# Designs tried in a protein design chat: VHH binders against E3 ubiquitin-protein ligase MYLIP-A (mylipa). Part 2

Target 1, 279 residues: E3 ubiquitin-protein ligase MYLIP-A (mylipa), of Danio rerio (Zebrafish) (Brachydanio rerio) (q6tem9r1to279)
Amino acid sequence: MLCHVTRPDAVVMEIEVDAKANGEDCLNKVCRKLGIIEVDYFGLQFSGSKGENLWLNLRNRISQQMDNLTPCRLRLRVKFFVEPHLILQEQTRHLFFMHVKEDLHRGHLRMCSEQAQELSALLAQAEFGDYNQNTAKYWYTELCGSEPNQTTINSIIAKHKALEGLSQASVEYQALQLVSSLEHYGVEWHWARDAEAQRLAIGVGPEGIAICRDDFSLVNRISYPIIQIATQSGKSVYLTVTKESSDSVVLLFKLISNRAASGLYRAITETHAFYRCDT

## First folded at step 13 (VHH)

Design v7 (from s8 with T28H A33T G54E)
Fold by ESMFold2, fold request of step 14:
Structure v7 (fold): chain B 279 residues (1-279), chain A 123 residues (1-123)
Amino acid sequence: as target 1 above (279 residues)
Amino acid sequence: EVKLVESGGGLVQPGGSLRLSCAASGFHFSDNTMGWYRQTPGKQRDLVADITSEGSTNYADSVKGRFTISRDNTKNTVYLQMNSLKPEDTAVYYCTADIRTYYFDEGKETYYWGQGTQVTVSS
């Protein structure tokens, strides 16, 4: 069967796999074509019939998971984020960087004005090269949420000029280092509702689970050591968590579909397993 | 506690029919995908059929046209109507639901299965 795999930089790859191929067969072929040794950080996503953003289960047949196979439309994404200094290959860092740019565009990562100025210069150097008044474009408003005044613009230009001569790879690494310090770096977001049907954004990351309101304001953080049990049943995910008093409490998250609930459940359990086993 | 209880197995002649039932309790049945698997001695369990909460069905190639999965949400029961039975259909048939539990201290995952019901097709 033919798979159209979209990279984080929007480049589409055509990958042929056996009709009975499982997800990892396709992922391995993609990574082989890209020269990626660090396969374990990545996964393949697809869209569900209700607009869900879903991870392809790597152990299961592709044909049993997808609604449309002609062609299979998949997205290569970073599944497990690590600190940039742990990444061995430049190509892997590039894919991390492109994924992070999408998160920045969507407003998932918060930063202050000083960080936004620094990152604006790094992004411009990565995309356009050395400062040139005719080509340089800055993401400041997208990163910080406010329009820059002339003093801020002049600061960004000065920072961009200071990057003169640095390669795309070098500034992408510096950008990743900056972004890795942000509160929600490497966090995968899932929409859910609580028992009172209030909308929640559930962030699953290397350090644990963030429970946020729909504006991403933090309500609670749950580290993996205090989680006893995760259960997925139908459209629901339950977490049994140890409180400060040593009592247990069960948290309920209701999702739009069974596959979305499976997605949150797998995000939690696989992220826990990855960092427990890989590190 | 999640409980799945299969019934309706037995000995049948080739070409015959059986109807398997799986009574479910301990969860909200109407929200779950239910399934039937079968296992012959020394082999892994293979999917036979499943049915989503919305009623969408999926079948293994070997049983298409002969087996029909259905559900009755008022009785919390899933059925497998097995027609035109063949000797190769001989197996233990297991009921399951799309419920699973991960234990963080062990890093282990558990699924829920019924006890199984034996189907034997003798030529």
Scores: ipSAE 0.580, ipTM 0.782, lowest interface PAE 0.5, mean pLDDT 89
Fold by OpenDDE, look of step 13:
Structure v7 (fold): chain B 279 residues (1-279), chain A 123 residues (1-123)
Amino acid sequence: as target 1 above (279 residues)
Amino acid sequence: EVKLVESGGGLVQPGGSLRLSCAASGFHFSDNTMGWYRQTPGKQRDLVADITSEGSTNYADSVKGRFTISRDNTKNTVYLQMNSLKPEDTAVYYCTADIRTYYFDEGKETYYWGQGTQVTVSS
């Protein structure tokens, strides 16, 4: 069986696996090719029939999870984000960095102007190397949501010049340090509807669950310690949460498909399990 | 509370037929995939058949063409019609729903099963 695995930098890897291979087999081959030992941080995603992003179950056969599509199209992504200092390999950090860049492009990470300037300089150094007036391009508008004035541009340039001589690996590490301090770092987003059929963005991250509106404005933040139970039934995910009054409330999320619901459920439970064991 | 109650098992001769029923309660039956599994002592529980909320069916290769899974949403019941039974079909049959619950304090996931019904195929 032939799998096309797309990296975060849009490079496609051709991976051949046994017809009975499970997700882990494919992921292992991918990581081996990339020289990555820290496989536990990563997963493979595919698109569902309704366009939903789904994680491949690594324990199950690939052929049973995906429609008999040849080639099988998968995406290599970070499944569990951790602090940069916990990452041992440069190759692993690089993949983290690439994934974060995608998240930045999608507008999932918000930052202040100063952070945007610093990150712009770091990203430029990573992509273009040392400052050159002819080649330097900055992501400030994308990061901050506004166009930089000349003062801001000059500030970014100064910051970029200050990074002279630093390696790509070094600046990627610094960029990850900065990004890891931002809200919603490592958060995976799922689209759902509440009991009133309002559209919500459900963020699953290392600290808990974020419930946001369509514009990613925060409605509620639920930390793992106050979550008692998660239940998946059909297209629905139920969260039982402890209130300040010691009473419990059940939150309902309706997703576009059973698979999507399973995806959210698994994201919540696997994330909790992963970080519970590490802490 | 999710409850699944199987019935219809028994002793039958090879080539005979049985119809299993599973009465479900405590959840939105029509929205869930229902399934039948079977288990013999000392072995893993294996999928026999499942039926989605939309009515799509899946069968184990060993029972394909002989068994038929169906559901009645008005009765919250899933059925397994077993024809042309073979001694190899002898097992405890379990009904399940596509419902999963994760308890955060324990870090444990639970599935919902019926008590099981014994099917014995013997001459």
Scores: ipSAE 0.776, ipTM 0.909, lowest interface PAE 0.3, mean pLDDT 93
Fold by OpenDDE, fold request of step 14:
Structure v7 (fold): chain B 279 residues (1-279), chain A 123 residues (1-123)
Amino acid sequence: as target 1 above (279 residues)
Amino acid sequence: EVKLVESGGGLVQPGGSLRLSCAASGFHFSDNTMGWYRQTPGKQRDLVADITSEGSTNYADSVKGRFTISRDNTKNTVYLQMNSLKPEDTAVYYCTADIRTYYFDEGKETYYWGQGTQVTVSS
């Protein structure tokens, strides 16, 4: 069976696996081709019938999880984000960087003007190399939502010039360091509705769960230590959370499908399990 | 509390029929996929049939054409009509729902099953 695995930079890899291969087999082959040893940080995603972004269960057969196998289309993504200093391989960091760039383009990461200037310079150095007035492009507006004035542009240029001679790997590491300090670093988003049928964005990350409105304004942040139980039932996910009063409250999230609900449930539980073990 | 109670098992001759029932409570039944599993001593529990909330059905290859899973949402009950029974169908049959719970303090996941009902096919 031939799988088309798309990297975060949109490059498509052709991976041949056995008809009975499980997700882990495919992921291992992908990582092997990329020279990645730190396989545990990564996963494979596919699209559900309703447009859901779903993680492949690595322990199960690929053929049993996907609706369409011809062609088998998968996406290589970071499943568990960690601090950059914990990443051992340059190849691993590079993949993290590519995924983060995708998140930046989606507007999932917010930052101040100063951070945007610094990151703009780093991204330019990574993509274009040393400063050249004819080739340098800066993502400042995309990063902070504001147009840069001439002073800001000059500042970015100065920062870019200061990075002269630095390797791509070095600059990507610095970029990851900066991004890892931002809110919602490593957060995976799920669309749901609450008990009142209001649309919510549910963010699952290393620090806990973010509950946001459809415009990504924060409604609530729930850390893992105060979550007692998670239950998936059909299309619904329930979180029982400890309140400051020592009482418990149950939060209800309704998703578009059972698979989506399973996806959110697994995201929460697997993320918790992953970081619990590494802590 | 989620509860699943199976009934309808028994002893039957090869070629005979049985109808299993599973009464469910403690959750919104109509929203859940319901399933029947079977297990023999020393072996793993295997899927026999399941039915989604929308009424879509799935069967193990070994029971296709012989078994029919159905549900009555007004009674919170799922059924397994077993026809043309064979000795190899002998097992304890369990009912389940697509419900799972993760306990954060223990890092443990739990599923919900009935007590099971014995089906014996013998001449």
Scores: ipSAE 0.781, ipTM 0.910, lowest interface PAE 0.3, mean pLDDT 94
Fold by ESMFold2, fold request of step 14:
Structure v7 (fold): chain B 279 residues (1-279), chain A 123 residues (1-123)
Amino acid sequence: as target 1 above (279 residues)
Amino acid sequence: EVKLVESGGGLVQPGGSLRLSCAASGFHFSDNTMGWYRQTPGKQRDLVADITSEGSTNYADSVKGRFTISRDNTKNTVYLQMNSLKPEDTAVYYCTADIRTYYFDEGKETYYWGQGTQVTVSS
């Protein structure tokens, strides 16, 4: 069967796999074509019939997971983020950068004005090269949420000029170093509803879970050490957490489908397992 | 506590019929996918059939047309009607639900199975 695999940089790859192939077979072919040895950071996503954003289970047959196989449409994404200095290959780092760039565009990563100015210059150097007043465009509102004034623009230009001569790979690495220090770096977002049917954004990251409203304003942050158990049952995910009083409380997240609930459950348990072994 | 109790196994002649039952408790039965697996000694458990909360069914190829899975949400019970039984159907049959639990302090995941019921098909 034919898979159309979209990379984080929007390039589409055509991958042929056996009709009975599992998810790992496709991912390995994608990574092999890209020259990526660091396969463990990546996964493949697809859209469910209700618009869910789902991870392809690598151990199961692709045909048993997808609603449409002609063609099988997948997205190559970073599944487990690590500190940039731990990444061995430049190509892996580039894909991390492109994934992060999309997160910045979506507004999932925010920073103060000073960091936004630094990152704006790095992004411009990466995309356009050395400063040129005829071609340079700057991301700023996407990074800090406010419009730049002329003083801010002048500061960004000065910082861009200071990057003269730096390669795309060099400034992408510097950008990743800056972004890796931000809140929500490496966080995977899932839509859910609480027991009162209020819409929530659940962020699963290396150190724990962020519970946010649909505008991504933080309601609560739960570190993995205070989570006792996670249970998936049907469309529901339950977390039993320890309160500061040492009592336990159960949090309920209802998702749009069983596959979405499985996705949140797997995101929580696999992220915890991945970073627990990495330490 | 999640509990699954199978019953209805036994000895039957080839071509015969048997109806397995699985009584469930400790969770909201009507929201879950329920399933039957079987295991021959020395082999792994294989899916026989499952049924979603909406009533959609799936069957292993080896049992299609002979076995029927059904559920009664008022009794929290799932059934497996087994017709035209063959010696190859001899196995321990296990009931399961789509429920799983991860324990963070141990990094351990658990699934929920019944105790199993033996089905033997022989002359």
Scores: ipSAE 0.587, ipTM 0.776, lowest interface PAE 0.6, mean pLDDT 89

Design v7 (from s8 with T28H A33T G54E)
Fold by ESMFold2, fold request of step 14:
Structure v7 (fold): chain B 279 residues (1-279), chain A 123 residues (1-123)
Amino acid sequence: as target 1 above (279 residues)
Amino acid sequence: EVKLVESGGGLVQPGGSLRLSCAASGFHFSDNTMGWYRQTPGKQRDLVADITSEGSTNYADSVKGRFTISRDNTKNTVYLQMNSLKPEDTAVYYCTADIRTYYFDEGKETYYWGQGTQVTVSS
């Protein structure tokens, strides 16, 4: 069977696997072609029929998870983010950087003007190399939400000139270190509704989950140690958490589909399992 | 407490028919995908059929056209009508629901299955 695997940089890879291949078989082939040894950080995503963004289960047959197999359309993405200094391979850091660059473009990560100026220069050095009069464009509005004035543009240019001689790999690492300090680095977002049908954005990250309103304003933050049980049943995910008073409370999240609910459930449980191995 | 109880198994001649039932309790049955799996000794459990909360069905290739899955949400019951039975259909049949639980203290995940009902197809 033919898989079209889109890399974080939008390049499409054609991967052929056995008709009965599981997700792991495809991921391993992708990582081998890319020279990636650090496979555990990555996964493959696909789109559901209701527009869901879903992780391919690596232990299960691809053909039993996807609606369309001619061809299987998959996206290579970072599934488990770590601090950049823990990443051993430059190619792994490059893929982390490209994933984060996509998140920045989509507005999922925002920063203050000073950080935006620093990152803008790093991105320009990574893409174009050393400053010259023909340097095409600087990211800024995508990073902080404000239009740059001439003073800001001049500051970015000065920072870009200061990066002269640094390699693409070096500045991508610096950019990733900057982005890793942001509040929502490594957070995976899921849309849900509560028991009263209010729309929520559920952020799943290394330390726990953030429950936000649809404008991303924080309602509650739950760390993994206070979560006792997660249950998926149909389109619903239930969390039993310990209250400050030592009582337990059950939180309900209703999602658009069974597969979306499975996605949130797996994001929570697999993120918890992955990061607990470091302890 | 999630509970799934299969019934309707037995011995039947090749070409015969059998109807399995699975009574469910302890969850909101109408919101769940229900399924039937079967297992022969020494092999993994294989999907036979499932039916979503919306009524969409899915069948293994080996049973298409012979087996029909259905549900009755007022009785919290899922059924498997098995026609034109063959000796290779001999197995223990298990009912399941799309329910799973993760225990953070142990880092363990569990799924919910019935105890199974034996179907034997022989002359």
Scores: ipSAE 0.559, ipTM 0.747, lowest interface PAE 0.6, mean pLDDT 89
Fold by OpenDDE, fold request of step 14:
Structure v7 (fold): chain B 279 residues (1-279), chain A 123 residues (1-123)
Amino acid sequence: as target 1 above (279 residues)
Amino acid sequence: EVKLVESGGGLVQPGGSLRLSCAASGFHFSDNTMGWYRQTPGKQRDLVADITSEGSTNYADSVKGRFTISRDNTKNTVYLQMNSLKPEDTAVYYCTADIRTYYFDEGKETYYWGQGTQVTVSS
C-alpha cells in the first residue's frame, strides 16, 4: 500500500507499507527517511469524512482507520510539543520549526510587535539567509495583522543584519525559543459547541486546555491538575473540573462527529499522559 | 451513572433463534453508538454488531445475514436478533456504548459494559 505523507512544509513523501501495516509502521518509515530518531514527538493525521483532522492510531491497522485508501493520504505533524532545549536532533527541531511556521501562518499564535519583528528577522534568515535588500521578505504583517511602517521595517532589517552568518539550524532554534514562550505554543485546536450551542475553539496543549471563542479570544484556561475526569459519550466530551471553592463543575463540548469527539478526548488524555510521564 | 443490563440469553438448539435486549440508562442514549460483543472463556471479547446513533449497522463476518442489531430510542434499548444459531455462537454476550472515562489522577481509562447474558447453542 502506498501512502502519501505530507510534511508541514507541503512536501509529499511516498511511503510504501504492507496492506496490514499499522500507523507505527508508517511513522517509523517516515521518520527513518527524515533521519529522525525521536519518533515519539510525532504522529500522522488524516481527514475525516466531515473534514475533521484526526490522528491515526499508531497501534491499529491503517486500513481499518481510513475510509479512503487510494491513495492513502496522511500528514506528518508534531503531536507533542516540547521545549526546544529538550529536542536532541537538528532534524527533529527542523520538523518542529516547519510545523510552527504552519501554525503561524494559520494565525494560531499571538505575539507583540517586538516579538513579531524579531521573529520576522529569524524567519527571513532561515529562508533567505543573510540580509539582502533585493531578496529579503518579512512575515511581519502575517504575524501581527498590521502592515509595518518604515520604522518597523528598519528595525526588522537591523535585526536581520544582526543574524548575519548564522546557520539555518541556529536561527530555527532561536525561532522555536521565541515561539515556545507564546501562549498557545503546542496547542492543538478543536472546534466544538458548548451547552448553549455557542461555537468554541478548544485548544489542547502541554499546559492544559484553552477554551476560546470563534475569534480565539480566551474564555477560560484549564490546567491539567484541576481536571478530575474526561468522558466521551457519542459526539460529546465532558470535563469535570475542580473549582477554587473545592466544588466541581462539568463542562460540555459537542463536536461535529463521534470521531471528532474521540479526537478531542484522545488529544486531552494522550497529552496529559505524555507530559505526566515526562515530568 | 451509566448502566447497561442485558437479557434474553438462554439455551437453544442449532438453527434456533434468540433475541437479546440491552436496557441502557445514565446517558443520552440516542446520541450513542451501541454494540454487542461476545466472549468465550479464555478468549478475547469480539465485536458482534454495532449500530450508530444514525442507524448505520456493522456486523462481524461470522454473523452477517443471521444477526440483526436494532435500537429503540424511546425505550433506551438495543436489540440483537439472532437467527440460525450455531454451536459456534455459544458465548457470553455483552452490551456496550461508545462511552469512555479517563481519570486524571490515576491516568486510567474505563469503558462501560453490562454484566453479560449467556447464550448456549447445543443439541
Scores: ipSAE 0.788, ipTM 0.911, lowest interface PAE 0.3, mean pLDDT 94

